# VHH binders against Glutathione S-transferase TCHQD (TCHQD), part 34

Target 1, 266 residues: Glutathione S-transferase TCHQD (TCHQD), of Arabidopsis thaliana (Mouse-ear cress) (o80662)
Amino acid sequence: MQLYHHPYSIDSQRVRLALEEKGIDYTSYHVNPITGKHMDPSFFRMNPNAKLPVFRNGSHIILDTIEIIEYLERIAEVSSGIEDATFNREVVEWMRKIREWESKLFTLAHIPDNRRLYVSKFLRMVVIARMAESPDLASAYHRKLREAYDTEDKLKDPGALRRSKDHLLRLLDEVETKLEGTTYLAGNEFSMADVMLIPVLARLSLLDLEEEYISSRKNLAEYWALVRRRPSYKKVIGRYFNGWRKYATLVKTWMFVRVRSLLRKY
Short names: E, the ipSAE of ESMFold2; O, the ipSAE of OpenDDE; V2, 0.75 times the mean of E and O plus 0.25 times the DockQ between their complexes.

## First folded at step 22 (VHH; framework vhh_7nfr_2)

Design v5 (from m1 with T57Q; at its last fold request DockQ between E and O 0.77; V2 from the best seeds 0.81)
Fold by ESMFold2, look of step 22:
Structure v5 (fold): chain B 266 residues (1-266), chain A 123 residues (1-123)
Amino acid sequence: as target 1 above (266 residues)
Amino acid sequence: QVQLQESGGGLVQPGGSLRLSCAASGFTFSSYAMNWVRQAPGEGREWVSSISSSGGQTYYADSVKGRFTIARDNVKNTLYLLMDSLKSDDTAVYYCARDWRYSNYWKPEFDSWGQGTQVTVSS
């Protein structure tokens, strides 16, 4: 089993948490989207949307995060011969609800404009170079270029930013209420609903927003402390987010992008 | 709330082709696996084909494999069934049906159905 991902990608974290909680062995391949590696032609052919993560089991390639998680549930069920009682309609409905929050726009709004625009410019140059290199993929690369400009336009729209924040607040309030009655999101046992939520909370922690969004909610704060003690959390997220390391990866990535831009090597 | 409306059925000669459409509204279409199910007169419902929420995985009943193609357009919120090489035993009412899950890895469990569209294959 192979997973192409990045440790700071929310959806990558979701799939890795699912793999670790199910005890499924996999080979990890890091692909850094800030350096444009997910736009390389060979990867792009396997993954036309250039989104992470990409899951592979033999010839079976799955690109959608929740479809991957459902596949992992099915494999675990077949291997054990036992239906997983913690995978049910409520869990899938929570997964659907959590996924629909626009985390990319929210994240980008909290990055200083000068750095965000520098990376955006770099990635557009990478896409243009790849279009020239692989004419058979040109229309797909053009679509990615258009998507990049559309994202920049949304960042200028205060209504879109307000809606993303309001959506998050409603989601976390609903989670807070649910956790009054249960240990985990979809009941008293850990489930794939928690797998979907934990990376959202980790994102807020990465952006130094825990006080505003997590600590202000008693049940959510206790939940956050609880889930960070899980071995899956420590392996998938904690090792990459603890203390000073949180910023070291950003600095290394930034230096790579700056050096490659100065050398015109895309 | 959930609305599924099939169209494109009709009378076709054996060996002919037909394209069914299912317009979806009232829910996030791209977040659900979708299915085609058919029911011949006097018979039970027979699963025909499934497509995952993303469109990345498709499955077909043995009776239609190689002749039918399921597809979806998540921008237009529409499910399709392209039927080629039609036979008289393909005569049925065809329904689109929603699964509560994203994928096709389990036996389908349908929580919403359309009204159906009649397909009749006769010389």
Scores: ipSAE 0.751, ipTM 0.905, lowest interface PAE 0.9, mean pLDDT 87
Fold by OpenDDE, fold request of step 24:
Structure v5 (fold): chain B 266 residues (1-266), chain A 123 residues (1-123)
Amino acid sequence: as target 1 above (266 residues)
Amino acid sequence: QVQLQESGGGLVQPGGSLRLSCAASGFTFSSYAMNWVRQAPGEGREWVSSISSSGGQTYYADSVKGRFTIARDNVKNTLYLLMDSLKSDDTAVYYCARDWRYSNYWKPEFDSWGQGTQVTVSS
């Protein structure tokens, strides 16, 4: 089993958390979306949406995060001798609800404009370069290019930004309410619903928004403290986000992008 | 409310082709695995085909494998079933059915159904 992912990708974190919680072994491949590695023709052919993560088990390739999680759940069930099992509906409902909030716009809105715009331009140049190199993929690359421009337009739309924020607030309020009655989202046991939520909270923390969005909610704050103690969290997210380490990868990536831009090597 | 509406059924000769559509509304279409199920006269419901939420995974009953193709357009909120090389045994009411999960790694569990569309294969 192979996982193509990046440590800072929310969906990558979700899948990795699931893998760790289920004790499923996998080979890890880092694909940095900021450097445009996910736009390489070989990878792009397999994953034309250029979204991380990508999970591969032999000939079986899964590109959707929740589908990957469900696949892992099924593997775990089968390996345990459970032949006639079904996923928990409440868990899936929470996963669906959490996924409805798209973190991309929100995250980008909290990145300094100079850096955000620089990376955006760089990635567009990468896509253009790849289009020239692989004409057979031109249509798919063009779609990605359009998406990039659309994202920029949304970032200039105060209404869009506000809607994203409001959606997050509603989600967290609902989570807060749920946690009044249960230790975890889908009950008193850790589940894949939590796997979906934890990276969201980690992102908020990374953006220095923990006080505003997490600590201000009593149950959520307790929940956050609880889940961060899990070995899976420490391995998947903590090792990257703890203290000064949260900047290490970003600085390295930034320097790489800047050098490539200066050299016009896309 | 969840709505599923099938269309595209009709009368066709053996060896002919049809394309069924299922228009979905009232829910986030791209967040659900979708299925086609058929019911022939005097018989029970038979699973025909499944497609994952993203469309990345497709599954077929042995009886239709190689002849039918399931597809979806998540932008248009539409499920499709391309039926080629139709046989008399394919005569049935075809239903689109929603699974409450994203994938098809378990036995299908349907929580919503369309009204169905009649497919008749006859010479």
Scores: ipSAE 0.913, ipTM 0.956, lowest interface PAE 0.5, mean pLDDT 95
ESMFold2 (binder alone), look of step 22: mean pLDDT 82; pTM 0.834
OpenDDE, look of step 22: ipSAE 0.905; ipTM 0.954
ESMFold2, fold request of step 24: ipSAE 0.732, 0.736, 0.721; ipTM 0.898, 0.899, 0.894
ESMFold2 (binder alone), fold request of step 24: mean pLDDT 81, 82, 81; pTM 0.823, 0.831, 0.824
OpenDDE, fold request of step 24: ipSAE 0.912, 0.911; ipTM 0.956, 0.956

Design v6 (from k1 with S50A; at its last look DockQ between E and O 0.82; V2 from the best seeds 0.81)
Fold by ESMFold2, look of step 22:
Structure v6 (fold): chain B 266 residues (1-266), chain A 123 residues (1-123)
Amino acid sequence: as target 1 above (266 residues)
Amino acid sequence: QVQLQESGGGLVQPGGSLRLSCAASGFTFSSYAMNWVRQAPGEGREWVSAISSSGGTTYYADSVKGRFTIARDNVKNTLYLLMDSLKSDDTAVYYCARDWRYSSYWKPEFDSWGQGTQVTVSS
């Protein structure tokens, strides 16, 4: 089983948490979207939406995060011969609800404009270069270029940003209420609903927003402390959110982007 | 409110082709696996085909494999069934049905249905 992912991608973290919680071995391939590696023709040909993660089991490729998680649930059931009672309708409904919050716009709104614009320019140049190199993929690359412009337009729209924040607040309020009655999101046992939620909380932590969104909610704060003690969290997220590793990754990525831009080698 | 509306049924000769459509509204269409189910006169409902939420995976009943193609358009919120090489046994009311899951790795469990569209294959 192979996973193409990045340690700071929310959906990558979701799939990796699922793999670790189920004890499924896999080969990890890092693809850094800030450096444009997700736009390389070989990767793009396999994954024309250029979205992470990409899951492979032999010739079977799955691109949708929740379809990957359901696949992993099924594989675990077949391998063990035991139906997983913690994978049920309530869990899938929570997964759907959590997925509906679009984290990309929210995340970008919290990155300093000068850094964001520099990386955005770099990535557009990478897409243009790849389009010239691989004419058979040109329409798909053009779609990605248009998506980049659409995102920049949304960042100028205060209404879109307000709706994203309001959605997150409603989601976290609902989670807070649910956690009054249960240890985990869909009951007293850990489930794939928690796998979907934990990376959202980790993103808020990464953006230094714990006080505003997590600590202000007693049950959610206790939950956040609890789930960070899990071995899966430590391996998938905690290891990469350690202060030194976090800054080392950012420095390496920034140096790569700056050098390639100065040399015009996209 | 969840709404599923089938269309495209009709009368067709054996060996002919027909395309069914199902317009979906009132829910996030791209977040659900979708199915076609049919009911022949005097029979119970028979599962025909399934497609995952993304459209990346499809499944077919043995009776229709190679003849029917399920597809979806998540921009237009529409489910399709392209029916080729039709036989008299394909005569039925065809229903669009929603599963609560994203994929079709398990036996389907439907939480919403359309009103159906009649397909009649004359012999």
Scores: ipSAE 0.728, ipTM 0.890, lowest interface PAE 1.0, mean pLDDT 88
Fold by OpenDDE, look of step 22:
Structure v6 (fold): chain B 266 residues (1-266), chain A 123 residues (1-123)
Amino acid sequence: as target 1 above (266 residues)
Amino acid sequence: QVQLQESGGGLVQPGGSLRLSCAASGFTFSSYAMNWVRQAPGEGREWVSAISSSGGTTYYADSVKGRFTIARDNVKNTLYLLMDSLKSDDTAVYYCARDWRYSSYWKPEFDSWGQGTQVTVSS
């Protein structure tokens, strides 16, 4: 089993958390979307949507995060001979609800404009270069370009930004309410619902929004403290986001992008 | 309210082809695995095919493998079943069924059904 992912990708984090929680071994491949590696023709052919993560088990490729998680859950059940009682309808409903909030726009809105625009331009140039190299994939690359422009337009739309924020607030309020009665999101046991939520909270922390969005909610704050103690969290997210380490990958990535841009090597 | 409406059924000769459609409404279509199930006269319901929420994974009953193709359009909220090389034993009412999960791995779990569309294969 292979996983193509990036440590800063929310959906990648979700899948990796699931893998760790289930004790499933996999081969890890890092694909950095900021440097445009996900636009490489070989990878792009396998994943025309150019979204991370990509999960591969032999000839079976799964691109959807929740589908991957469900697949992993099934693998774990088959291997252990024990059905996981925590993967039930309520769990899936929470997974669905959490997934409805798209983090991309929110994240980008909290990145300085100069950096955001620089990376955006860089990625567009990468896509254009790839189109030239692989004309057979031109249609799919054009779609990605359009998406990039659409994203930029949304970022210029205060209404869109507000809607994203409001959606997050509603989600977190609902979570807060739920956690009044249960230790974890879908009950008193850890489940894949938590796997979906944890990366969202981690992102908020990464963006220095923990006080505003997490600490301001009593139950959520306790929950956040609890889940960060899990070995899976430490391995998947903590090792990258704790302390000064959260800047290491970003700085390296930024430098790489700048150098390539200066050299016009896309 | 969840609604599933099948269409495209009819009378066809053996070896013929049909395309069934299922129009979905009342829920986020792209967040659910979808299935086709059929029921022949005097028989129980038989699972035919499943497709994951994204459309990336498909499953088929052995009886229809190589002949039927399941597909979905998440923009149009529509599920399809392309049926080729139809046989007399394919005669049944075909139902669209929603799985409460994103994928229908191994065993589908249905929580919603359409009214069905009649498929008759006869010379």
Scores: ipSAE 0.887, ipTM 0.944, lowest interface PAE 0.5, mean pLDDT 94
ESMFold2 (binder alone), look of step 22: mean pLDDT 82; pTM 0.825

## First folded at step 23 (VHH; framework vhh_7nfr_2)

Design w1 (from v5 with N104S; at its last fold request DockQ between E and O 0.81; V2 from the best seeds 0.83)
Fold by ESMFold2, look of step 23:
Structure w1 (fold): chain B 266 residues (1-266), chain A 123 residues (1-123)
Amino acid sequence: as target 1 above (266 residues)
Amino acid sequence: QVQLQESGGGLVQPGGSLRLSCAASGFTFSSYAMNWVRQAPGEGREWVSSISSSGGQTYYADSVKGRFTIARDNVKNTLYLLMDSLKSDDTAVYYCARDWRYSSYWKPEFDSWGQGTQVTVSS
């Protein structure tokens, strides 16, 4: 089983948490989207949407995060012969609700404009170079270029940003209410609903927004402390969010982007 | 409110082809696995085909494999069934059905149905 991912991607974290909680062995391949490596032709042919993660088991390639999680639930059930009682309709409905929050726009709105525009220009130039190199993929690369411009337009729209924030607030209020009655999101046992939520909370922590969004909610704050003690969290998220590893990753990524831009080599 | 509306049925000769459509509204179509189910006169409902929420995986009953193709358009919120090499045994009312899950790795559990469209294969 192979997973192409990046440790700071929300959906990558979701799939990795699911793998760890199920005890499923896999081969990890890091693909850094800020350096544009997710758009290299060899990777893009396998994944023309250039989204992470990409899961592969033999010839079976799955690109959708929740379809990957359902696959993992199914193979664990088949291998053990035991149905997972914690994978049910309520869990899937929570996964659906949580996925609907658009984390990309929210995240980009918290990055200084100069840094964001520098990376955005770099990535657009990478896409243009790849389009020229791979005519058979040109349509898919053109779509990615258009998506990049559409995202920049949304960042200029205060209404879009407000709607993203309001959506997150409603989601977290619903979670807060649910956690009054249960230890975990869909019951008193850890489930794939928690796997979907934890990376959202980790993203808020990464953006220094814990106080505003998490600590202000008593039940959510207790939940956040509880789930960070899980071995899966420590391996998938905690390991990569400590100051040294985060700093090293940021420095290497920025140096790569800066050097390649300065040399005009994409 | 969930609405599923089938169309494209009709009378066709053996060996002929039809394309069924199912227009979906009232829910996020791209977040659900979708299915075709048929019911012949005097019989129970028979699962025909499934497609995952993304369209990345498709599944077929043995009776239709190689002859039918399921597809979806998540921009137009429409499910399709392309039926080729039709036989008299394919005569049935065909229903569009939604599963509560994203994929079809388990026995389907349908939570919403369309009204159906009649397919009749006779010469």
Scores: ipSAE 0.769, ipTM 0.912, lowest interface PAE 0.8, mean pLDDT 88
Fold by OpenDDE, fold request of step 24:
Structure w1 (fold): chain B 266 residues (1-266), chain A 123 residues (1-123)
Amino acid sequence: as target 1 above (266 residues)
Amino acid sequence: QVQLQESGGGLVQPGGSLRLSCAASGFTFSSYAMNWVRQAPGEGREWVSSISSSGGQTYYADSVKGRFTIARDNVKNTLYLLMDSLKSDDTAVYYCARDWRYSSYWKPEFDSWGQGTQVTVSS
């Protein structure tokens, strides 16, 4: 089993957390979306949406995060001799609810404009270059290019930004309410619902928004403290986000992008 | 309010083709695995095909494998069933059914159904 992912990708974190929690072994491949590696023709042919992560088990390729998680759940059940098990409906409902909030716009809005715009331009240039190199993929690349421009337009729309924020607030309030009655989202046991939420909280922390969004909510704060103690969290997220380490990958990536841009090597 | 509405059924000769559609509304279509289920006269409901939420995974009953193709357009909130090489045994009411999960790695569990569309294969 292979996982194509990036440590800073929220959906990648979700899948990796799921893998660790289930004790499923996999081969890890890093694909950095900021450097445009996910736009390489070989990878793009397999994944024309250019979204991470990508999970592969032999000939079985799954591109959707929640589908991957469900697949892993099924593998775990089968390996345990549970033939007639069904996924928990409440868990899936929470996963669905959490996924409804798209973190991309929110995240980008909290990145300094100079850096954000620089990377955006770089990635557009990468897409254009790849389009020229692989005409057979031109239509798919063009779609990605359009999406990039659409994202920029949304970032200029105060209403869109506000809607994203409000959606997050509502989600966190719902979580807060739920955690009044249960230790975890879908009950008193850790589940894949938590796997979906944890990377969101980690992102907030990464953006220095922990005090505003997490600590201000009593139950959520306790929950956050609890889940960060899990070995899976430490391995998947903590390793990258703790202390000064959270900047290491970003600095390296930034330098790489700068050098390539200067050399016009896309 | 979840709504599923099938269309495209009709009378066709053996060997003919039909395309069924299911228009979905009242929920996030792209967040659910979708299925086609059929019921022939005097028989129980038979699972025909399933497609994952993203459309990346498709599954077929042995009776229709190689002849039917399930597809979805998540932008249009529409599920499709392309039926080729139709046989008399394919005569049934065809239903689109929503699975409350994203994928079809388990036995399907349906929480919503359409009204169905009649497919009749006859000489």
Scores: ipSAE 0.914, ipTM 0.958, lowest interface PAE 0.5, mean pLDDT 95
ESMFold2 (binder alone), look of step 23: mean pLDDT 81; pTM 0.816
OpenDDE, look of step 23: ipSAE 0.892; ipTM 0.945
ESMFold2, fold request of step 24: ipSAE 0.732, 0.751, 0.735; ipTM 0.898, 0.902, 0.897
ESMFold2 (binder alone), fold request of step 24: mean pLDDT 81, 81, 80; pTM 0.821, 0.819, 0.811
OpenDDE, fold request of step 24: ipSAE 0.906, 0.901; ipTM 0.954, 0.950

Design w2 (from v5 with Q57E; at its last look DockQ between E and O 0.79; V2 from the best seeds 0.80)
Fold by ESMFold2, look of step 23:
Structure w2 (fold): chain B 266 residues (1-266), chain A 123 residues (1-123)
Amino acid sequence: as target 1 above (266 residues)
Amino acid sequence: QVQLQESGGGLVQPGGSLRLSCAASGFTFSSYAMNWVRQAPGEGREWVSSISSSGGETYYADSVKGRFTIARDNVKNTLYLLMDSLKSDDTAVYYCARDWRYSNYWKPEFDSWGQGTQVTVSS
């Protein structure tokens, strides 16, 4: 089993948490989307939407995060002979609800404009270079270039940003209410609903927004402290959110982008 | 308020082709696995085909494998069934049905159904 992912991608974290909680062994391949590695032709041919994560089992490639999680549930059930009672309609409904929040727009809105625009320009130049190098993939690369411009247009729309924030607030209020009655999101046992939620909370932590969104909610704050003690959390997220490791990753990524931009070698 | 509306049924000769459509509304279409189910006169409902929420996984009943193709357009919120090499045994009302899950890795469990469209293959 192979997973192509990045430690700071929300959907990558979701699939990795599922793998770790199920005890499924896999080979990890890091692909950094800020350096444009997800746009390399070999990766793009396997994954034409250029999104992370990509899950592979033999010739079987699965690109949708929740379809991957359902596949992992099925594999675990077949291998153990035991149906997982915690995977049910309520869990899937929570997974659907949590996925609907637009995390990309929210994240980008919290990055300083100068840094965001510099990386955005770099990535557009990478796409243009790849179109020139791989004419057989040109239409797919053109689509990605258009998506990049559409994202920038949404960032200029204060209404879109407000709606993303309001959506998150409503989601977290609903979670807060649910956690009055249960230890975990879909009951008193950890489930794939928690796997979908934890990376959202980790994103808020990464953006230094815990006070506004998490600490203000008593049940959610207790939940956040609880789930961070899990071995899966520590391995998938905690390891990469350590201050010096986070700092080192940011410096390495920024240097790569800056040097390649200065040299015009995309 | 989930709504599924099938269309494209009709009368065809054996060996002919037909394309069914199912327009979906009232829910996030791209977040559900979708299915075609048929019911011949005097028979129970028979599962025909499934497609995952993304469209990346498809499955077919043995009776239609190689002849039918399921597809979806998540922009237009439409499910399709392309039926080739039709036989008199394919005569049935064809229903569009929604599974509560994203995938088709388990036996389908349907929570919403369309009104159905009649397909008749003349004997």
Scores: ipSAE 0.709, ipTM 0.890, lowest interface PAE 1.1, mean pLDDT 88
Fold by OpenDDE, look of step 23:
Structure w2 (fold): chain B 266 residues (1-266), chain A 123 residues (1-123)
Amino acid sequence: as target 1 above (266 residues)
Amino acid sequence: QVQLQESGGGLVQPGGSLRLSCAASGFTFSSYAMNWVRQAPGEGREWVSSISSSGGETYYADSVKGRFTIARDNVKNTLYLLMDSLKSDDTAVYYCARDWRYSNYWKPEFDSWGQGTQVTVSS
């Protein structure tokens, strides 16, 4: 089994957490979306949406994050000798609810404009370059360009930004309420619902918004402290986000983008 | 509320083709695996085909494999069933049914049904 992912990708973190929690071995491939690596024709052909992560088990390729998680759950069940098992409905409902909040716009809104715009322009240039190299993929690349412009438009829309924030607030409030009665999101046991939520909290922490969004909620704060103690968290997220480490990958990526941009090597 | 509405059924000759549609509303369509199920006169419901939430996975009953194609448009919130090489035995009311899960890695569990559309294959 192979996973194409990036440590800073929320969905990648979700899948990796799932893999670790289930004790499933996989081969890890890093694909940096900021450097445009996910736009390479070979990868793009397999994944025309150019979204991470990509999970592969032999000839079976899964592109959707929750489908990947369900697949992993099924593998774990089968391996345990459980026949005719079903996924927990409450867990799936929470996964669905958490997924409804799109983190991209929120994240980008909290990145300095100069850096954000620089990377955005760079990625557009990468897509244009790839389009020229692979005309057969032109339509799909055009779609990605359109999406990029749409994202920029949304970032200029105070209403869109507010809606994103409000959605997050509602989600966290609901989580706060749920955690009043249970240790974890879908009960007193860790589940794939938690796998979906943890990367969201990690993102908030990364953006230095922990005090505002997490610490301000008593149950959520306790939950956050609890889940960060898990070996899976330490391995998947902590190793990259703790202390000074959170800057290492970003600085490296930034330098890479700047150099390529200056050299016009897209 | 969850709504599923089938259309596209009708009378067709053996060897003919039909395209069924199921319009979904009242829920996030792209977050659910979808299914086609049919019921012939005097018979029980028979599973026909399934598709994952993203459309990346498709499954077919042996009786329709190679002839039917399930598809979905998550932008239009629509499920499709392309039926080719239709046979008299394909005559049934066809239902779209929602699975509460994203994928088809388990036996289908339907939590919502449409009203169905009649497909009649006759010379």
Scores: ipSAE 0.901, ipTM 0.951, lowest interface PAE 0.5, mean pLDDT 95
ESMFold2 (binder alone), look of step 23: mean pLDDT 82; pTM 0.828

